# VH-VL binders against q5slc1, part 5

Target 1, 112 residues: q5slc1
Amino acid sequence: MGALRGRWAEEEALRFLLGKGYRLLWRNRRTPFGEVDLFMEKDGVYVVVEVKQRASARFGAPLEAITPGKVRRLLQSARFLLGRDDLPVRLEAVLVHGTPKDFRLEHLVLEL

## First folded at step 21 (VH-VL)

Design y1
Fold by ESMFold2, look of step 22:
Structure y1 (fold): chain C 112 residues (1-112), chain A 119 residues (1-119), chain B 108 residues (1-108)
Amino acid sequence: as target 1 above (112 residues)
Amino acid sequence: EVQLVQSGAEVKKPGSSVKVSCKASGGTFRKYAISWVRQAPGQGLEWMGAIIPKFGTANYAQKFQGRVTITADKSTSTAYMELSSLRSEDTAVYYCARDFIYEYYMDVWGKGTTVTVSS
Amino acid sequence: SSELTQDPAVSVALGQTVRITCQGDSLSRYYATWYQQKPGQAPILVIYRKDNRPSGIPDRFSGSSSGNTASLTITGAQAEDEADYYCQSYDSSGYHVVFGGGTKLTVL
């Protein structure tokens, strides 16, 4: 169960964003700056999406947080994947709280 | 137009703590982080850490890990930096700066808060 | 990683061209940003993403980079350009902001 937790959360996040009209470009892409979980597009804007899973709503959980430093690494990764740094790129996160049978999603957007 | 208004100067004894506030006036934190940068007398700029107020998430320079806590209150558009276990080397001007992560720069700086640590 | 090195002081004659340099391993991976600081004041942004100039900064300021070195160039130095200049980038992980030690520019 522990070994499969991350995969189910990413699938739910992807389904959620596709349902909101996002288009998937790449997933699970490694770059010199880190890994991008989902790289998407919405309304002419490229979107880097980080998916995080939390078993509870406790703040400061042991899972990696979406910090200024993490955002920077994700943005640098996105610009590497695009091969340029002059296109609009937005950072988003989907927090998946709970278990495969009982979960909720929280969608975070760092506005351009 | 955004301005960052910082709390007033502090005089502290060694071993105590200080908490500096930074309020955004005329703007929001929706797309920015707030970085904290200090400058000791006659010295250069030293980054302490940053927070994304919208997310409530912070990360810190390794040197300050364990002594610094950075928080934000979205309802008041205010960020806070608390430095504990003060020593004379912590005497400095403490700046908050609006950090535009998307463009890799800090464009709006507070005027600074002088913290003096002396017996 | 971890360190950005600047010369502590540089001089230029009024109207001449000066280059302020910043060296560090992380500059091959992360952008350099430049700030100007005058005595008693907070820093102001001069150059970002290696060579972009924000509105309000005179055209005489420009940025460049090559390998592990970033440069700030002032092509016709004015008396008002006398200040401390800091380069800023990130450590190799990208999690931490790093400033150079600063360069004091004297306009003769």
Scores: ipSAE 0.743, ipTM 0.887, lowest interface PAE 0.9, mean pLDDT 89
Fold by OpenDDE, look of step 22:
Structure y1 (fold): chain C 112 residues (1-112), chain A 119 residues (1-119), chain B 108 residues (1-108)
Amino acid sequence: as target 1 above (112 residues)
Amino acid sequence: EVQLVQSGAEVKKPGSSVKVSCKASGGTFRKYAISWVRQAPGQGLEWMGAIIPKFGTANYAQKFQGRVTITADKSTSTAYMELSSLRSEDTAVYYCARDFIYEYYMDVWGKGTTVTVSS
Amino acid sequence: SSELTQDPAVSVALGQTVRITCQGDSLSRYYATWYQQKPGQAPILVIYRKDNRPSGIPDRFSGSSSGNTASLTITGAQAEDEADYYCQSYDSSGYHVVFGGGTKLTVL
């Protein structure tokens, strides 16, 4: 997802999660292991959020991009940002379906 | 305790395909990936690819891209590795291993499946 | 793309210390994992995340890292330690697993 193209989707995802009680720690944070879209905290648990934009409004689409390598990089990025690797990190995804004018959000907990 | 049970030895002709299975017993596919690693006779370990059974998503080594397909059946806790267009160089022991993503290691290995490709 | 290199063979006298080193650019970014393999057997995890030992692995096995290198050290080598040892990490992208070429350890 392009930096500019996906900006609105990321913003909507952030707004959604903030409304759910998540606290933002880092946004669009680059690490040696990759970029983290949203790094947040919820109820004392650190959460790496991957934002995915979909053109279709169809829900339940596969998480094709969440490969072992992607998961690994997200975890390493999270641990890098935390400066430690002994804390639990949860992976979540927010799928933004549609366009800026008409969209729906799907919140997925990856639960590795 | 999780164990990985692999299918039996295979003898294949060049140009054919082989599909090796890896069944997890004593546990679940949750929270880890399954990696496939092969070892030709007298050679080292070579990573082929990995899948997260829970998500059905996979990565492949560039060397095998387009020729290997890794799948998983969550209902049976079984991962599969299919290698097509077999050649003599594909003769090897093929291992599946639990790739514990959180710790970046493979801690549980199958006993290996010998695949022999010969005319 | 990224490679891990290790000496193909090393020897150690019984009761002595030996270090097996793995080198690669990706090791400056990713942890190394070490596996022991004996003839006819599957690899066994011996060291992970630089210096951690799984349960059942003797404390004579230790891990270290420096720069673009990682090392497996056996302090007080035993006869049963004779085996092949492989380092493992990831390429620069983090998407691919990479193994070293393996080191055959002979205990004299």
Scores: ipSAE 0.750, ipTM 0.906, lowest interface PAE 0.6, mean pLDDT 92

## First folded at step 22 (VH-VL)

Design z1
Fold by OpenDDE, last read:
Structure z1 (fold): chain C 112 residues (1-112), chain A 119 residues (1-119), chain B 108 residues (1-108)
Amino acid sequence: as target 1 above (112 residues)
Amino acid sequence: EVQLVQSGAEVKKPGSSVKVSCKASGGTFRKYAISWVRQAPGQGLEWMGAIIPKFGTANYAQKFQGRVTITADKSTSTAYMELSSLRSEDTAVYYCARDYIYEYYMDVWGKGTTVTVSS
Amino acid sequence: SSELTQDPAVSVALGQTVRITCQGDSLSRYHATWYQQKPGQAPILVIYRKDNRPSGIPDRFSGSSSGNTASLTITGAQAEDEADYYCQSYDSSGYHVVFGGGTKLTVL
């Protein structure tokens, strides 16, 4: 995210994932290939999590920002952070719908 | 055993539009991206753009931005590439290819669709 | 933006070794993928992520990289290896796929 405006959404996403057994490795990390919102580990698998904030509380909102290039950059960023490219990395997204006072979370696995 | 079946050859006039389809046969490409690559006669491969059918999101080469639209129908496992404002330079074979982003390669290619633009 | 450059044509004698090189700034950050294309056919993936070979591709095909270059090597060229070979990677942004200009390989 990189902006304070989205900080609350990232925090809620992180809290949500921690509650699900994810372990945080890095957050808000900039790499030559882009920024990683959350880099986590779940059940021995590295996970790059993209946090997206939506104004609407409606679920199923399009992931218009998760383009092929975005996916590629996230993968490259993850591999850069890991210092190796031979480990599997899973991409996930947490959509935060609503406002800081009234929001819902949607967790998506961006499996390709 | 997945194959990409493309629509037939097209002959178009300058200024018109063409829409090429790419259907996955023998499986689905829901987990993959679909790239579009063209090749003018006697020329090299040129990437046009790609879509993730699962997300409906696409990227385009800068050269074609504003003139190309890539879409996908998950229910029919079909991707589409529409190129507008056709010109003679757009005469080429247009390929769709399964793009496995995790490994950065295109491993399944359609047989290509010949698009001829002539006045 | 970024570009990949290849020699337009190279030749190799039967049974000999030939190396096709791709050069570009992006290759210092991204792996190269190699495709073989014969006349009237779609490209075929032969090497990906520098040195990985898909099943069905002969082991005489290999890949390597150094600095801002990537190379496809055919050790013991066969007649059927005569084709155009394209390297592929991504531009500096990583958002766009880029191809080299292609190398026409003639087997003598």
Scores: ipSAE 0.790, ipTM 0.917, lowest interface PAE 0.5, mean pLDDT 92
Fold by ESMFold2, look of step 22:
Structure z1 (fold): chain C 112 residues (1-112), chain A 119 residues (1-119), chain B 108 residues (1-108)
Amino acid sequence: as target 1 above (112 residues)
Amino acid sequence: EVQLVQSGAEVKKPGSSVKVSCKASGGTFRKYAISWVRQAPGQGLEWMGAIIPKFGTANYAQKFQGRVTITADKSTSTAYMELSSLRSEDTAVYYCARDYIYEYYMDVWGKGTTVTVSS
Amino acid sequence: SSELTQDPAVSVALGQTVRITCQGDSLSRYHATWYQQKPGQAPILVIYRKDNRPSGIPDRFSGSSSGNTASLTITGAQAEDEADYYCQSYDSSGYHVVFGGGTKLTVL
């Protein structure tokens, strides 16, 4: 159920970023370093986006936090998907707070 | 340009805790993590954990899980490391380092804070 | 769990070439970064992510890797290169920073 709840949050995050002029390249891609929720592009920079949902503990397993280690895994995943490590890649997160009918988004960017 | 200014040396008794501060001078944390690395006398570098101040999220080396807490105040560009249940083996120089995750390196290091744990 | 192994000490004659090695399984996943540390000082970055040299580091410093081994090479070693050198990478999960044990370089 947590996964189904997270799917709506991912869709809202995607719509939000598309509305900001981001272009979607891939989603839900698995790599040897982990899974990438959204892999996008904006202004010549590739963007790996982690989507996090604030959900009640009774709905599912805790999602891992966006820690220094998580960022490294996401970055390595992005470089794996590109097949090279000399292109600009930025880490972003979209935090989705609330429920499908009452939610807000928080957009976090770790500047390159 | 950027410097990391750490709090002063501390002498602590076994069983107590210590909290070391690390303030960025001439820069911000907007694209960095802050790592904490210690070095016991005559020994090598040992990573303790790191935080992304912009996100407020930290992860820790397994050895220190449960004893270390790393926090940050984005508004003051200051990171903190608190180590509890101190023992004599925790006697070391504690460094903070600016960690550029995108390129997997630590480019700016504080001068270190000496913590001595003795009876 | 993921260990980075370095020889404790290496010597080089002034003006000659030396290679400092770092061995670990995780180096196949995460490239090594190298730091120099002189007595009483904090480490400084000399090579990052395998073979990148930051501004201000002499071009006699270079990095390379093959398999599970990373190397720091100093060509034409100078007296000021005498220091401890640490490799740094991550464990296999990528969540934890790992340092090698350090190599003391003596310039004869």
Scores: ipSAE 0.763, ipTM 0.890, lowest interface PAE 0.8, mean pLDDT 89
Fold by OpenDDE, look of step 22:
Structure z1 (fold): chain C 112 residues (1-112), chain A 119 residues (1-119), chain B 108 residues (1-108)
Amino acid sequence: as target 1 above (112 residues)
Amino acid sequence: EVQLVQSGAEVKKPGSSVKVSCKASGGTFRKYAISWVRQAPGQGLEWMGAIIPKFGTANYAQKFQGRVTITADKSTSTAYMELSSLRSEDTAVYYCARDYIYEYYMDVWGKGTTVTVSS
Amino acid sequence: SSELTQDPAVSVALGQTVRITCQGDSLSRYHATWYQQKPGQAPILVIYRKDNRPSGIPDRFSGSSSGNTASLTITGAQAEDEADYYCQSYDSSGYHVVFGGGTKLTVL
């Protein structure tokens, strides 16, 4: 997310994914192509995770920020971190709805 | 095999708008982006923008920002490109293409839609 | 913004080798993609991610890169290879697709 304000959301997203069996490789990693919130691995598959915080508790909100360019940059960043571009990378998003005191998580698999 | 079927040729007056459609046939573009690329007569390829139909998110070339709108209907596997305030320089063949973001290429192209702008 | 440049026209004798080069700063970050276009037809993908060929593309087509350049090479040019060739990449931001100006290849 790049902002301290979103740190709690990222922490909750990370906790959630760890609980799901994901393994953390990098977090808040800056690359020439942008920042990766969470770079993880699950069942031998690399996963780049975008964490988004929403003030509203409503689920199903549009992923307005995940444009073709954003996806491309995330993938490029992932491949940069891997040091190779021949491995598959899965794109996922965790939406954190609400506040630190009352929040819900929405896990989206953004397969393309 | 997936094909992109585009709407027919358009003849427009300057100042009007045109909306070109691009429908995926024989499959879906749910996992892909759709790019719009135009080509004026005797000129090169020019990228206009792209949308991820699955997310409904789009990017636009700066040249067309504010004048082009790219949308998609997932239920019909159809993408749309609307260009407003048409001018003679907008006369071109407009292509939609399946943009496979993971591999950074456009592998399936429509046959193009000719848009002619003349007074 | 980023720009890709390529020679507007090149020629090659039948059976000979020709290289079409694309140059741009973004090529130091992103691989080039190459498209072939014949008159009245839509572009066809011929090379992607530097040196990969899609199914159906003859192996006489190959790709390479060096620094801020990418090249499409046709080894043993055939008459049907006469076409326009476009390189494609992305600007520095990655948000915008960029095409080269195209190279018209004539097979003599």
Scores: ipSAE 0.749, ipTM 0.905, lowest interface PAE 0.6, mean pLDDT 92
Fold by OpenDDE, look of step 23:
Structure z1 (fold): chain C 112 residues (1-112), chain A 119 residues (1-119), chain B 108 residues (1-108)
Amino acid sequence: as target 1 above (112 residues)
Amino acid sequence: EVQLVQSGAEVKKPGSSVKVSCKASGGTFRKYAISWVRQAPGQGLEWMGAIIPKFGTANYAQKFQGRVTITADKSTSTAYMELSSLRSEDTAVYYCARDYIYEYYMDVWGKGTTVTVSS
Amino acid sequence: SSELTQDPAVSVALGQTVRITCQGDSLSRYHATWYQQKPGQAPILVIYRKDNRPSGIPDRFSGSSSGNTASLTITGAQAEDEADYYCQSYDSSGYHVVFGGGTKLTVL
């Protein structure tokens, strides 16, 4: 049930990013450095996307789980998937606030 | 040129707390983390923790977990490190550094803040 | 957790080559970053991601790695290179930054 709960949020995040011109490369990929929710490409830059679901409708709430260490692991996972570490990889997060029936998305980008 | 400007030297009693500030001048925290590193007299560099100001998320070295709090104010481009329950062994120079997570380095360092803990 | 180990001190004659080595299990997973520190000053980044030099760092500084080791090499040591050198990486989890104990380089 937990996996299913995350699935709708991930699906909405994916739909959102696809609508913005992102291209999906991998989804729900397990690596030695952790799991990557979405691995995408936008304008020639690879993007590792972390999807987080929040029950609260508050704007601007900190992503407690997206710590420097978490970012490092996601980058390592991305580079593992690419098989190389010399290409630009950007970290992004999509916060899904609310329920499947009433939700909003918050898109956070850690610029290169 | 980007600089990190730290607050001035502190003299504290054991058991008290100290809060050091680190302000980015000539740049932003937009794509960086801020790491805090200390150095006791004649000793090596010791990492304390880091924060991503844009996200407001931080992680800490296990040694300081529960005793150190790292925060950031994006509106003023200032990071803070608060260390509580100070001991004599906490006497050190405390550095903030711009941590570029994508390349795994700290390229801009503050000049350091000397914190002296003595009774 | 992981630790990085360095020789506490090394010497090099002026114009000669010296290698400072950092060892740690985490170096098999993460690249090393190197910092130079002179007395009374903050550390300065000299090498990152194994063998990259930031702008302003002389090309006599180079980096390498092998297995669980990383090395900083100064080819043609200059008097101004006398300093402490620290390697830096991350523990196995990637959540914690770790520094080596530092190496004091004396230029003779």
Scores: ipSAE 0.843, ipTM 0.932, lowest interface PAE 0.5, mean pLDDT 93
Fold by ESMFold2, last read:
Structure z1 (fold): chain C 112 residues (1-112), chain A 119 residues (1-119), chain B 108 residues (1-108)
Amino acid sequence: as target 1 above (112 residues)
Amino acid sequence: EVQLVQSGAEVKKPGSSVKVSCKASGGTFRKYAISWVRQAPGQGLEWMGAIIPKFGTANYAQKFQGRVTITADKSTSTAYMELSSLRSEDTAVYYCARDYIYEYYMDVWGKGTTVTVSS
Amino acid sequence: SSELTQDPAVSVALGQTVRITCQGDSLSRYHATWYQQKPGQAPILVIYRKDNRPSGIPDRFSGSSSGNTASLTITGAQAEDEADYYCQSYDSSGYHVVFGGGTKLTVL
């Protein structure tokens, strides 16, 4: 049994987002509302990013575990980290499919 | 202007299932969830669950876990709620509502679908 | 407990100010949203995330919170304000939406 989420998947997700012009503020921060994998900024907007490692799946499979409730917890976690609730925070996810030697990324955005 | 159009009233026997549809017109679901809320006669509002159509992911109120299934079809902008093993206490008006998770509100509601469960 | 508690009924004289309250432990974690419902109709949003008023809602409606209590205030109540009012928040986990039991407002 391997780790459900490995450091390699988060590193690849981070590298991918940095290459897209995102800026990292915090990572792996624990809050009373849950844990935030990556807390970033892009074009003046704060972004909370959930990183999921998945077994290979056919195109179009539903996103596991990024439910309305999970989104709410991530948003409240981000607002806790900011110490305020009056700033825009966008929810994103990066799905990392496969293994360290053979992977692909899927980038999902819930629009503001 | 966005509206949520729900399927028509249903009369069901105990032990059967009902599936209610909710179609969005005049808008998209790219940034929203769809919540399902019911109201029994003379009673208050009761949340059943929600789905993010863009992601296809749903979560449910504990009370309905195992009996309710919420799905969405992005190509038709339609969400569905199916409630199984119906009992007389499931008689209610069932609403769908557009849910903007970012700001904690449901701003557009369907007109409701009356489901009556009787022998 | 994740319950949101509202008084079942409140009365106000025409033109006077009324406050409808909603009590629950989760309100310290998740701001309340308020809905108005008239007989035979779907609810409509009147206040969201504590004190925000959507476009088209009269400015006599306002919201506030303190600790575990959220309040909807109607200043200068009108006959058309007679309705049921529901507060909404989430349970302590944040995964589930919770509604209060509703308050019937009668405008005298």
Scores: ipSAE 0.788, ipTM 0.899, lowest interface PAE 0.7, mean pLDDT 90

